# VH-VL binders against q9hk44: the designs that were tried, part 9

Target 1, 202 residues: q9hk44
Amino acid sequence: MNSRIMFIGGVPGVGKTSISGYIARNTDIDIVLSSDYLREFLRPFAPQESHLETSVYDAWKFYGDMSDDNIIRGYLDQARPIMGGINRVIARALANGEDLIIESLYFVPDMMDEMVLKNAFLAYVYIDDPDLHRSRLEDRINYTHRNSPGSRLAAHLKEYRTIMDYSMDMARGRGIGLYSTDDYALARQRLLDDFRKFVDRR
Short names: E, the ipSAE of ESMFold2; O, the ipSAE of OpenDDE; V2, 0.75 times the mean of E and O plus 0.25 times the DockQ between their complexes.

## First folded at step 1 (VH-VL)

Design ut4 (framework fv_utomilumab; at its last look DockQ between E and O 0.04; V2 from the best seeds 0.00; counts 0 for: pae E 6.9 > 2, placed apart)
Fold by OpenDDE, look of step 2:
Structure ut4 (fold): chain C 202 residues (1-202), chain A 123 residues (1-123), chain B 108 residues (1-108)
Amino acid sequence: as target 1 above (202 residues)
Amino acid sequence: EVQLVQSGAEVKKPGESLRISCKGSGYSFTSYWISWVRQMPGKGLEWMGKIDPSDSYTNYSPSFQGQVTISADKSISTAYLQWSSLKASDTAMYYCARQYYGSGSYYDAFDIWGQGTLVTVSS
Amino acid sequence: SYELTQPPSVSVSPGQTASITCSGDKLGDKYAHWYQQKPGQSPVLVIYQDSKRPSGIPERFSGSNSGNTATLTISGTQAMDEADYYCQAWDSSTAHVVFGGGTKLTVL
């Protein structure tokens, strides 16, 4: 296959959007999709049980009190239709030999086809330091989300970190690379290098 | 102590094959990329290529692509640079250096260098 | 291919400030690193990530990077600072390492 496809996951504030853009510019991949837009696209048609009408950090409310378990349940409910769409998008790109980068809060490889998993480069970006994570959420208005105050998201750091931990465990279980963005420049370099190795070895 | 130790000086004739080595010690060998750098007499540093010892992935400079082979044996923490057929123009000092890809310290820089291997090719 | 350009030589009197430039297209968007090489010795990293000093490097060594130019500055230059200096960056498009042509610093 000639297509170069990257599927990168990460919770808000980790820098996945910026990294995706960086990689796109340095690999001449023209199409970059964001799950934020995919979510909006899907909302009118999504199953009721997905609860896409609510933010992911509030999704736990459908299961009762706030807990790690309920946070994950809510996350997975939203992820299910979005991941189904992402899977189909990647499958199409592969079939047509198209280059594509997808960055997504929803990163659930278990919901993807094996063919997609084998032929796309998957990566998960994260932040180790909670304080740094909070800071980046607060500051994102100065970078990629100019009209969306970061303070709103920073208030839900716990929910995001719970989702991050869950996603990291899943990634590890599948041998998917984990990239700390505590050092952002290092992360984007390593990711780019690994992506190139992946492409070159195909 | 973290160090890279290279093999000794070589005196060769044109047409001969050669492999020189670079052994790392004092650190996790597979956690750093190894680059080879050529320096011709009285000239500047020229990056030849690099290898990821963890899986032996290589990336060559266009000027050296197909001219040399970079390899590694991670079991003995050693990287190699080899020629199938030396030319007089290959006379130079050759350095190996590690490049960090870990936690961020010394990002993308060569913080440790070998002592160099002088290769002399003459008829 | 990505290229870095350095002046071939720079001269400075002892105690004065030496500045060595390295130019490249949008170099300010990259990390620049600097190496010192004395005759018969291996290169030594003196500045990494534009302005950071490795352990053991004197404080008189500093670096900056903006626009298309990185600069290595040596304040209070000493005789021992006489050496060749090389800048280095990473070509993000090819993942190649690139060195400048080197600058010979002479302390008069």
Scores: ipSAE 0.020, ipTM 0.606, lowest interface PAE 6.3, mean pLDDT 91
Fold by ESMFold2-Fast, scan of step 1:
Structure ut4 (fold): chain C 202 residues (1-202), chain A 123 residues (1-123), chain B 108 residues (1-108)
Amino acid sequence: as target 1 above (202 residues)
Amino acid sequence: EVQLVQSGAEVKKPGESLRISCKGSGYSFTSYWISWVRQMPGKGLEWMGKIDPSDSYTNYSPSFQGQVTISADKSISTAYLQWSSLKASDTAMYYCARQYYGSGSYYDAFDIWGQGTLVTVSS
Amino acid sequence: SYELTQPPSVSVSPGQTASITCSGDKLGDKYAHWYQQKPGQSPVLVIYQDSKRPSGIPERFSGSNSGNTATLTISGTQAMDEADYYCQAWDSSTAHVVFGGGTKLTVL
């Protein structure tokens, strides 16, 4: 298949939306899908136990007290139907020879179909410095989410960083590339270069 | 010229420690995983484990977890395979090989291999 | 654990087409890579990602991968092709490398 498919993961504030737009412009890929909209589309049809009506940073509340384990349990409940949908969207793009970029908070390698693992450029984007991460969440209104209150998201930095650490461990175990956006310009250039190299090898 | 150069043959007694090396040249060492592969005399290839030289993250085959230690020094573009106590059953040819580090690279091929280090554990 | 199975040996006459198979559960959903190893030498990559040739590998080497079986094909086989051939894939659940048991190609 000649499809150029990028599936990039990351929590809010790490710059995955801005990076996806940069790569789309520099590769002439016209379709960029956000898991935020995929989640919204799935909500009327998702199983009740997925808890998609609840913010991901509140999903641990279905399991008792806040803990890393309960945060991950809530995240994985939501990830299951969304990852299932992403698998099918990528399969369609591959079957039709279409190019596609997907950016997603939900990024669980164990839930990716073999077809996705084989054919998509997979990358996980993160921020090492928690103070920088907090700052970028607080400043979100200045970037891609004009009406999203950054201070509200920053209040959930703990939950997001727990999800980030879990996702990085999973990605690393599978040999999926990890890209720090502490230096944003360097990260987006490295992702672009690596994506081009991946495509050229096919 | 892209190449991986391994240390020379070793003859050891059971119970001795050993560290062998694999030096990369002609490429960005931290952009590639380095894997170690064992080949016992007259037998096939067995993957032992791999290292990311950029931060020394390791991933081992279950058969080799706890049997060997894989490490790397990115300042001199060298990866290592070491045993704390050798056994006669460790007699084999050991190869290092590189694999592109990046998204999807976990399924990429080993495009460059070292020449091999023969380890003989006897006498 | 994921396993790849190869025939232990294949014999061909010079100029014949050699076919070496590698079988694994749903292997066609994975990438298969092929290595040639001559006595006393390191393995050499001859086919990567099912069907691609590295620079310097003759065009008579080709590959395919579908269903449960990957195949390395050597057309117009030459004496110099006599070697052990190994297939390789990734166990995507662990990111561990899996090698086939190897096939000895004899050119008589």
Scores: ipSAE 0.055, ipTM 0.632, lowest interface PAE 5.6, mean pLDDT 88
Fold by ESMFold2, look of step 2:
Structure ut4 (fold): chain C 202 residues (1-202), chain A 123 residues (1-123), chain B 108 residues (1-108)
Amino acid sequence: as target 1 above (202 residues)
Amino acid sequence: EVQLVQSGAEVKKPGESLRISCKGSGYSFTSYWISWVRQMPGKGLEWMGKIDPSDSYTNYSPSFQGQVTISADKSISTAYLQWSSLKASDTAMYYCARQYYGSGSYYDAFDIWGQGTLVTVSS
Amino acid sequence: SYELTQPPSVSVSPGQTASITCSGDKLGDKYAHWYQQKPGQSPVLVIYQDSKRPSGIPERFSGSNSGNTATLTISGTQAMDEADYYCQAWDSSTAHVVFGGGTKLTVL
């Protein structure tokens, strides 16, 4: 299996879309998938208990008071069907010898098939500085058709950082690389270099 | 060049405490997991647990959870295995070994092993 | 808890090909690694990531991993290859290390 597969995780505002584009351009990988679109494809088919009909930052409400535990429970409910789809997409690419980049809010190592864990380059990107993260969230959506979405995402910084911290702990426990994008140019170059090393070790 | 050097052999009595060490040199200590592996006389390799020296995150085998403590001091590139109260059944060879834990790698092999520390616990 | 099973011993004549197996549920979906341990010595990595050799390991050592079984193969086996051999994988759900029980390779 000679497929070049990257699966990059991160919450909104950490730069995963930009980094994915940078990697694609520098490796000539043509296919880049975003979980935002995978989420939309899955909504009409996903089970009700996934709660995909609501935003991830509101999913804790199905469990009671806002707490880190309830935020993570809501996140994991949504992640389950999406990670199932991502597993199948990566398995197909591996079986066909095809290259692929996936960037996803939903990045749950315990839901990844072992074949994915073995054969895909996995990376999680984050921002350490909360103020920088808020600024990046505001910039991310300043170019939308509506001004309201920018304020709305940044207003949920707490939920996103709770998910980010959880995901970083899970990634570290499995030896998945963590990449701080506080220095974006350094992070993208390190990520590209590490991806090339991973591919070359195959 | 790259080495893991362990502390010397120990002869102890049941009930005594012990801390043995594993010093890494010739590489970036915080870029690798350090695992401890027990080998009882004439027996196979048993994984005890691991530590990420960068932040001291530890993960123990269920067989050794609560029986030993794994720690590290990254300022001197050293990992430790310690017992608060040794048992005769702790008589064994103890190895440390590193596993690459760098950006983009996961679940790699143990590429460098220490020379082992023989611990003898007898009445 | 994930388990790896190896035969306790394998015997070959000098010059023959030795095959040492390591069995585990869906082991082919994981990396399998192999270590050689000679009496009184530390383990030495001989095959990693199913089939790769570290620098200094002779080309007569090779590996494969598919389905439930990984195999270490030593072609042209020499007396110096007499050792215990351990396979190793990770339990991805817990990040625990799993070793096989070991195989004593005898050359004669």
Scores: ipSAE 0.024, ipTM 0.613, lowest interface PAE 6.9, mean pLDDT 87
ESMFold2 (binder alone), look of step 2: mean pLDDT 91; pTM 0.943

Design ut5 (framework fv_utomilumab)
Fold by ESMFold2-Fast, scan of step 1:
Structure ut5 (fold): chain C 202 residues (1-202), chain A 121 residues (1-121), chain B 108 residues (1-108)
Amino acid sequence: as target 1 above (202 residues)
Amino acid sequence: EVQLVQSGAEVKKPGESLRISCKGSGYSFTSYWISWVRQMPGKGLEWMGKIDPSDSYTNYSPSFQGQVTISADKSISTAYLQWSSLKASDTAMYYCARLEYSSGWYGEDYWGQGTLVTVSS
Amino acid sequence: SYELTQPPSVSVSPGQTASITCSGDKLGDKYAHWYQQKPGQSPVLVIYQDSKRPSGIPERFSGSNSGNTATLTISGTQAMDEADYYCQAWDSSTAHVVFGGGTKLTVL
């Protein structure tokens, strides 16, 4: 028996939480971790320069005017301690023979340990259609987050799509699978099948 | 035009080995899975398993795991179904079918003409 | 293992609406596909993703899928529609294709 580790990246509204739950139910994996809760756990202990107290869509403000470069800079500042934590969690699961699914806004291949890159099934989920993405954010309460105000998140679609585009470019450069969630059913079944192939080849 | 062309009918004795083929044309062979489906005389469709020709990953129905081998040669756009030792109960029509997985709907959209395998003494 | 159940036979007079059901646990959460098979012929896809028709399939064919039941509906049924019909779904827990037992549609 080997550990089955899945690490799914994606920005708010792309369905990474729904997909993670689906995969967990259909693979009998009991542990699903969200970077949202890892972020909250790390906040009291993270360096102030990581700016984890600030929403990711506002983190560019520490660098001046809104630009793609500043949005990514703010994102990477926040990603650093969270990715460090994720590396350790995955290492522990591998060492103990435990199965684990992690879904995360913070998905930076260059910050992943070699152990993670070699042993985890890595996937990035995205939405091609920006209008659909906006609709998913506005209707977030209907999909995954009961108390998350969708209109607030939709106002930051630009920041989220900049992070998404950047993350997709990094994933593509590393041969990490990209999965369009314009249709959740299509993405879920494809991800499940690809995860099964990955596990069978280890 | 998309076509799946299967090998011709086979008449075999119990204990003999057999390999039948399914050649795809008119599409990107590695972009779709190939399913194998058995239909015993007068009976319904039974899914046997599937293969992704891009990496030769196979997935079998529990009823057929260990009874048959599915393989593919992507250089000639051909999938295979193989028995090491045939039984009389293997007498059936065998279909290959193209299974769309890239969009995730997982339905068989094009079917081969079928290969009739008869196993008798 | 996941199972799909169909009635073994359905009879209808020409011009009537035929309804063929396919039942499975939470089938409405999956995509249902439908195949038509005439004697001596390969199956032909007539409905995919619950309700969509492939090019060349008459508008008389429609589908739905909700709860535990998918339904293939043939309006104004013609003699040429006489065939065996199979439903199919993807069992996402195993990544296996599952066929129903088939329904013989008689038009007379």
Scores: ipSAE 0.007, ipTM 0.513, lowest interface PAE 9.8, mean pLDDT 86

Design ut6 (framework fv_utomilumab)
Fold by ESMFold2-Fast, scan of step 1:
Structure ut6 (fold): chain C 202 residues (1-202), chain A 121 residues (1-121), chain B 108 residues (1-108)
Amino acid sequence: as target 1 above (202 residues)
Amino acid sequence: EVQLVQSGAEVKKPGESLRISCKGSGYSFTSYWISWVRQMPGKGLEWMGKIYPGDSDTNYSPSFQGQVTISADKSISTAYLQWSSLKASDTAMYYCARHRYSGYDYYFDYWGQGTLVTVSS
Amino acid sequence: SYELTQPPSVSVSPGQTASITCSGDKLGDKYAHWYQQKPGQSPVLVIYQDSKRPSGIPERFSGSNSGNTATLTISGTQAMDEADYYCQAWDSSTAHVVFGGGTKLTVL
C-alpha cells in the first residue's frame, strides 16, 4: 500500500481546514497538519528576509506601495522556508509509509520536490464570489476559528484574493485540480471522490 | 534524437498471453513517464496507464485496471504492456508515448510507431 | 469520470480557417493539448499547454482554452492538414489522462 498524501491549498475563508477534517474523517487519516502551525514552529529559525514575524497580508510593505506584484513578493518570501519544510515532512511520510494531509495558505508547486509532486495529491480550494468570501471570513467563528477576529481578516480580502488568483494560475498551469467552495458541500464531496480515485490508481 | 521504438505486429488467439515492448533512446529513460494508449480499429485514443521507469511506479485508467500489466526494465530502457489472457476485444493498435516527470500536466511529446495486435480464432 | 467532447467532423476549403472545439467541465482550469493523426501514422503533438507550439509545427496552428471549451485553430488551412485531431487533458485529482473522441478535419 502506498502512502496517501494530500496537500491542499487555499487562503483564509475558503474552508480548507474544514474540508481537510472532512477528508481525514472519511479516509481514516490520523495526521492533519496546518501550515499555520508549521509557520509558528519555523518562525524562530527562519531567515529575517522571509519576514515570518509579519502577517502575510502586511508582507508587501517591505517592498513599497501596495500592488499585486508586491503582495506576491511578500507571499513568496514567506512561502520559501515553509515549502522547504513541507517537502521534508512529506518525504518522511513517504519513506515511512505514513498517510498525511497538509492544508496550507502557502501553495507553490514550483517550490516542491519532484518526488513530492509525483506522490502527493495536490488540490487548490477557492471561492469565486468575493462577497461570499468576505461573508465566510466574517463568519469564521462558526466554521474553524472561534477566537479569531473574522472582521480583521475580511479587511485584507484584497491581499488574500491576490494570493488566491496567483495560486490558481500556478495550479491551472500544472493541471492541479481547482475546487470552488461557493457550494461547500459539493466541493468537499468532489475533493473526497477525486482523492479516493487518486489513491486507488497508485 | 529522442526515439520510442515498439515491437512488431502480433497475431494471437483468444486465451494466449502476450507482452509487447517500447524501447526509449536519446534521453534519460528513468526521468520520464511512459504511457500506453489503445486505439481500436476506426476508433479514438484511449489512455490505458503509465509507468515511471525510475522506480516502476504505475497508474492505470479505471477501464484497464486489472486487465493489463505495465512494467519496465530500466537496464535496457524498455517498457512493457502485458496480457495474461487475450480477448478478441483486445484487437487494436497500441502506442507508447512519453511525458515529463511532473504529475500535474501530462502531454505526450514523442510517440512510438505503434504495435498492431490482432486477436482472432 | 471526466469526459472531453469534440465534434466528430469539421470541413473547410483550402485557405480557410478551421476551428476544432473540445469541451469539458471546467476545462479552462486544466491545460489542453492537441494531437494530429494521419491515416496509418502515430499521433503528433501540435499544441501543448493550451497555446504553445512544439518546434517544427507551423505558426498557422494556434490554441486557446477558457471556461469549459478549448479550441484548436488552423489558419490558412492546407490539404496536408487533413487528419484526425484529438484534444487531451490531465486530471491530477484522478491521476489520469483523458482524450477527446477526435475530430476528422476534411479540406476540400
Scores: ipSAE 0.000, ipTM 0.457, lowest interface PAE 13.0, mean pLDDT 86

Design ut7 (framework fv_utomilumab)
Fold by ESMFold2-Fast, scan of step 1:
Structure ut7 (fold): chain C 202 residues (1-202), chain A 120 residues (1-120), chain B 108 residues (1-108)
Amino acid sequence: as target 1 above (202 residues)
Amino acid sequence: EVQLVQSGAEVKKPGESLRISCKGSGYSFTSYWISWVRQMPGKGLEWMGKIYPGDSDTNYSPSFQGQVTISADKSISTAYLQWSSLKASDTAMYYCARQDYGDYEPFDYWGQGTLVTVSS
Amino acid sequence: SYELTQPPSVSVSPGQTASITCSGDKLGDKYAHWYQQKPGQSPVLVIYQDSKRPSGIPERFSGSNSGNTATLTISGTQAMDEADYYCQAWDSSTAHVVFGGGTKLTVL
């Protein structure tokens, strides 16, 4: 059987973890990797200039005042080693005939290897309504991360939505599917259907 | 609740300029694409182009690139379609339609249409 | 340029099943959407993403999409279903929306 690989991008609060679990259960894919843990694993070994010791919502501080440009610069610094690792993980899964789902805050098509662009189902998930997004971040403990300080994440909605907008623009430029998660049930169904179509095309 | 309301019918002469409008209400105007679709009398639907009001990003059909200008004013939740110099061949019904951010999304709400008649 | 081809007309008797096709190169690899347009009215979305119905659209409307052909199916066709039907897809190679030429459904 050919490898079935899904790489889902999205910022905190959009439900990419919940959706990834749903897809895994409905496709019998056993391996689901989160960039949160990949980032944590890489931190001791990452280059100094990647600033992985700093939260992504604070990484703009290395470039001066808060601006969309500085938020994206900080995000891209952190994305480089993580995306490099994701490329290698996907290459291994393809070589071994393994199925894999990756969910990641770090989703930079220009940093993806050609083999990822050709062989993985790529999707970016977003929340259209900023008030809903804020609510999802504030109530994070009730949805996915039991002991996560959701109020702290909600204070950084601006940074997350700047990263989201940038990521959506890049995805759109590459023809990568964009999925609104304002309705989780509908988004899960769309992603599952599209992933199955992608697998059937091969 | 969600509505797209278009400006009224226009009767123009060749060479005249024109701007028609599409006002969104009942939703976050900056979060959805607005597309313009032409329908010539007795003919089918032709996609002209779209705008994302949140950042003013535009995408035009090759057939309409340079022939029209699509713009939006997010302060009044209104998108525009503009001609610098009308031709008789521009006589058509013009619809605006809303699309969620993804390219794979359908046009879920449509305006009532603006009839543009260009004759000498 | 990418094209979607529909039959110009389809006729059915009331209560019978109408089938309207939309053909395009590898259309099954894309999402097909369907719009109904009655004389003097705006188009109305009746099926999206191949097979899904918007709120308010009767269950007799269904869709499928595989290979090169998407199909809109109307079971138990009623006089009120008489309209022009348009299919639509996104063509990633040109980055634009493509409509089929439309099919006039006559119910008599």
Scores: ipSAE 0.000, ipTM 0.450, lowest interface PAE 16.6, mean pLDDT 87

Design ut8 (framework fv_utomilumab)
Fold by ESMFold2-Fast, scan of step 1:
Structure ut8 (fold): chain C 202 residues (1-202), chain A 124 residues (1-124), chain B 108 residues (1-108)
Amino acid sequence: as target 1 above (202 residues)
Amino acid sequence: EVQLVQSGAEVKKPGESLRISCKGSGYSFTSYWISWVRQMPGKGLEWMGKIDPSDSYTNYSPSFQGQVTISADKSISTAYLQWSSLKASDTAMYYCARLTYYDILTGSDAFDIWGQGTLVTVSS
Amino acid sequence: SYELTQPPSVSVSPGQTASITCSGDKLGDKYAHWYQQKPGQSPVLVIYQDSKRPSGIPERFSGSNSGNTATLTISGTQAMDEADYYCQAWDSSTAHVVFGGGTKLTVL
């Protein structure tokens, strides 16, 4: 397969959207898909038990009190149909010889098909400094989502960082690269370098 | 045999220019990034920067950005490290080393092949 | 800026186990690689990706990496293992390679 596939995971505020755009521009990859839109497309057809009508930071409420376990349970409920869709989209791009970048909050290696694990460049982006993370969520209203108030997302920093920590643990267990975006410009250069090398070695 | 062979020792005066070389052999030169590493006398290893010989894309350590120039000529499988104006503080052993990805999914870089080193002495 | 801290020296008797540590913030989230450098020689890769040995490196060399600390372990240490050892990781925040300060292993 000659397709160049990049699948970037990360929670809101870590810069995965901006990094995806940077890589697309510097590699001439024309297709960049956000799991936000995949989620909305899937929502009318998703099983009720996936709770896609509920924000991910509220999905723990179906399990009782807020806890790391319940936050992850709610996240995984939503992740299952979305990851299933991502698997199929990547398979189609590979079959057609198409280049593709996917950026996604939903990043669960155990839900990835073998074909994805073998043929896609997988990366998880995170932000180490929680104060910087909060600041970037607050700034989100100005740069990324005009009608999604950053102050509302910042109020759910705990839920997002719980999902982030869980995702990093899974990525580490699978040997998937972890990239800190505490310095945005340098992180995007490293991701670009690593993606280029991944492509070169195929 | 996969090798990186560096140019010989240099003795220079402050203010002089210098270019040292690192020639790869026994492998596809354009398939691997080459890094330069400085070791001051009696001190540890310092990463200076790297180059992709396939397109001459460079990435520098912030400490060395603007201090040196890294380049490569893929037609002769050679990477270069250059100073426009040497300082006494540039006195060091300089190594070139090949970066390899052992697990392409993680993008983990290690230096599997090292040159023999080029000793640069800068004195008045 | 990100830094890796190693003890400047470690001494061990022949046949004993040497442990060389490398500490950095969340180093367990990165891969640690280890290099051996003997006087007048180039560094040699002895451990890559935390725990893997290149071809030709004796089984007595092993590694681990968790939390903030990576460890290079040399079991049944021999006189020939006397050298400087450097850990190396990639600093994701600055997109550059970083080396530890080095540990001089003395086999006495």
Scores: ipSAE 0.000, ipTM 0.441, lowest interface PAE 16.7, mean pLDDT 85

Design ut9 (framework fv_utomilumab)
Fold by ESMFold2-Fast, scan of step 1:
Structure ut9 (fold): chain C 202 residues (1-202), chain A 124 residues (1-124), chain B 108 residues (1-108)
Amino acid sequence: as target 1 above (202 residues)
Amino acid sequence: EVQLVQSGAEVKKPGESLRISCKGSGYSFTSYWISWVRQMPGKGLEWMGKIDPSDSYTNYSPSFQGQVTISADKSISTAYLQWSSLKASDTAMYYCARHPYSSSYDYYYGMDVWGQGTLVTVSS
Amino acid sequence: SYELTQPPSVSVSPGQTASITCSGDKLGDKYAHWYQQKPGQSPVLVIYQDSKRPSGIPERFSGSNSGNTATLTISGTQAMDEADYYCQAWDSSTAHVVFGGGTKLTVL
């Protein structure tokens, strides 16, 4: 009934792309957008201070030495224009009665409009076990991102896990569901069930 | 001044072990990958493998998997290439080179700084 | 295994444009990088990401990459450009670096 909008957050390696595909197939939602492509689209027009030309795991370098605070500062600089775009894309889908799934590294509920927070199903996916997370990133080259080697992403596990912890704290503060993908099959089923319940309550 | 300085030439016999080194200076060593490249006399460049010095994660070419070991000691900004048992076919010039991380979504860049090379000669 | 093919040699007269090609399956979907190597010296990166020049590389060096072929172009070729040139790409399925066989550029 009405637009079915899912906004799934998660860092590389947690399986958010595969989960999004599973949800889309099982709900007959035809549009799945990645914030990776939204970020690419925004690059020519984004303010220089957003540092979208820099990989998120390098964005702390604009603030000095590596620290959790600097990692989050760099992440938030990039998140601002991307979250602004996501708000507008979701608002359009809601206005037009369109179904949509967005999967995103950038997940900052404090930057989301009230209309989005009220009308979209928000979920954050994570991996508790850092060794499993590293393994999943390494396996990525064989599965989803052939031209984006998982070995490079695994090298930045610290930065990604800092972003993950920050995002999970924000999600908890707003009562947004947290889904561990340590058991991938269970996580995707729980997400599907919870999304269906959200839709049914509207 | 950013540079990679490699250890000196080696003359070894088949069956002997060897470790050669590549020391980075003038940059944050843990912020760049180090690749090892072989060039046999009169031949082209062959990529052997790479290491991230920040966590010692390695990735090898299938031709070199199990033939060599790549390691790094970030406390002294040095990467290593090691053989447990040399063969005459290991005679070559060995280069190390760094890979800069992307300032964009593109993860891969070319190798912008190279060591001077270490000549390894293996003969009986 | 992914293969990059280069012509073994290219000859040009001083001041002419040299074109060195590098062929690989769907190479235009990957990044091509180019290295110059003079006898007894280490390789030097002259083009990265298809068409970008590192600091210190003369403007006469340019690159392109489309379909199955990447091209290194040297306009107004000088005697100092005489060297072996290697293309390099990333094998997306293995995350491995792949080099072409090299092209000897002769400026006569």
Scores: ipSAE 0.005, ipTM 0.436, lowest interface PAE 17.9, mean pLDDT 85

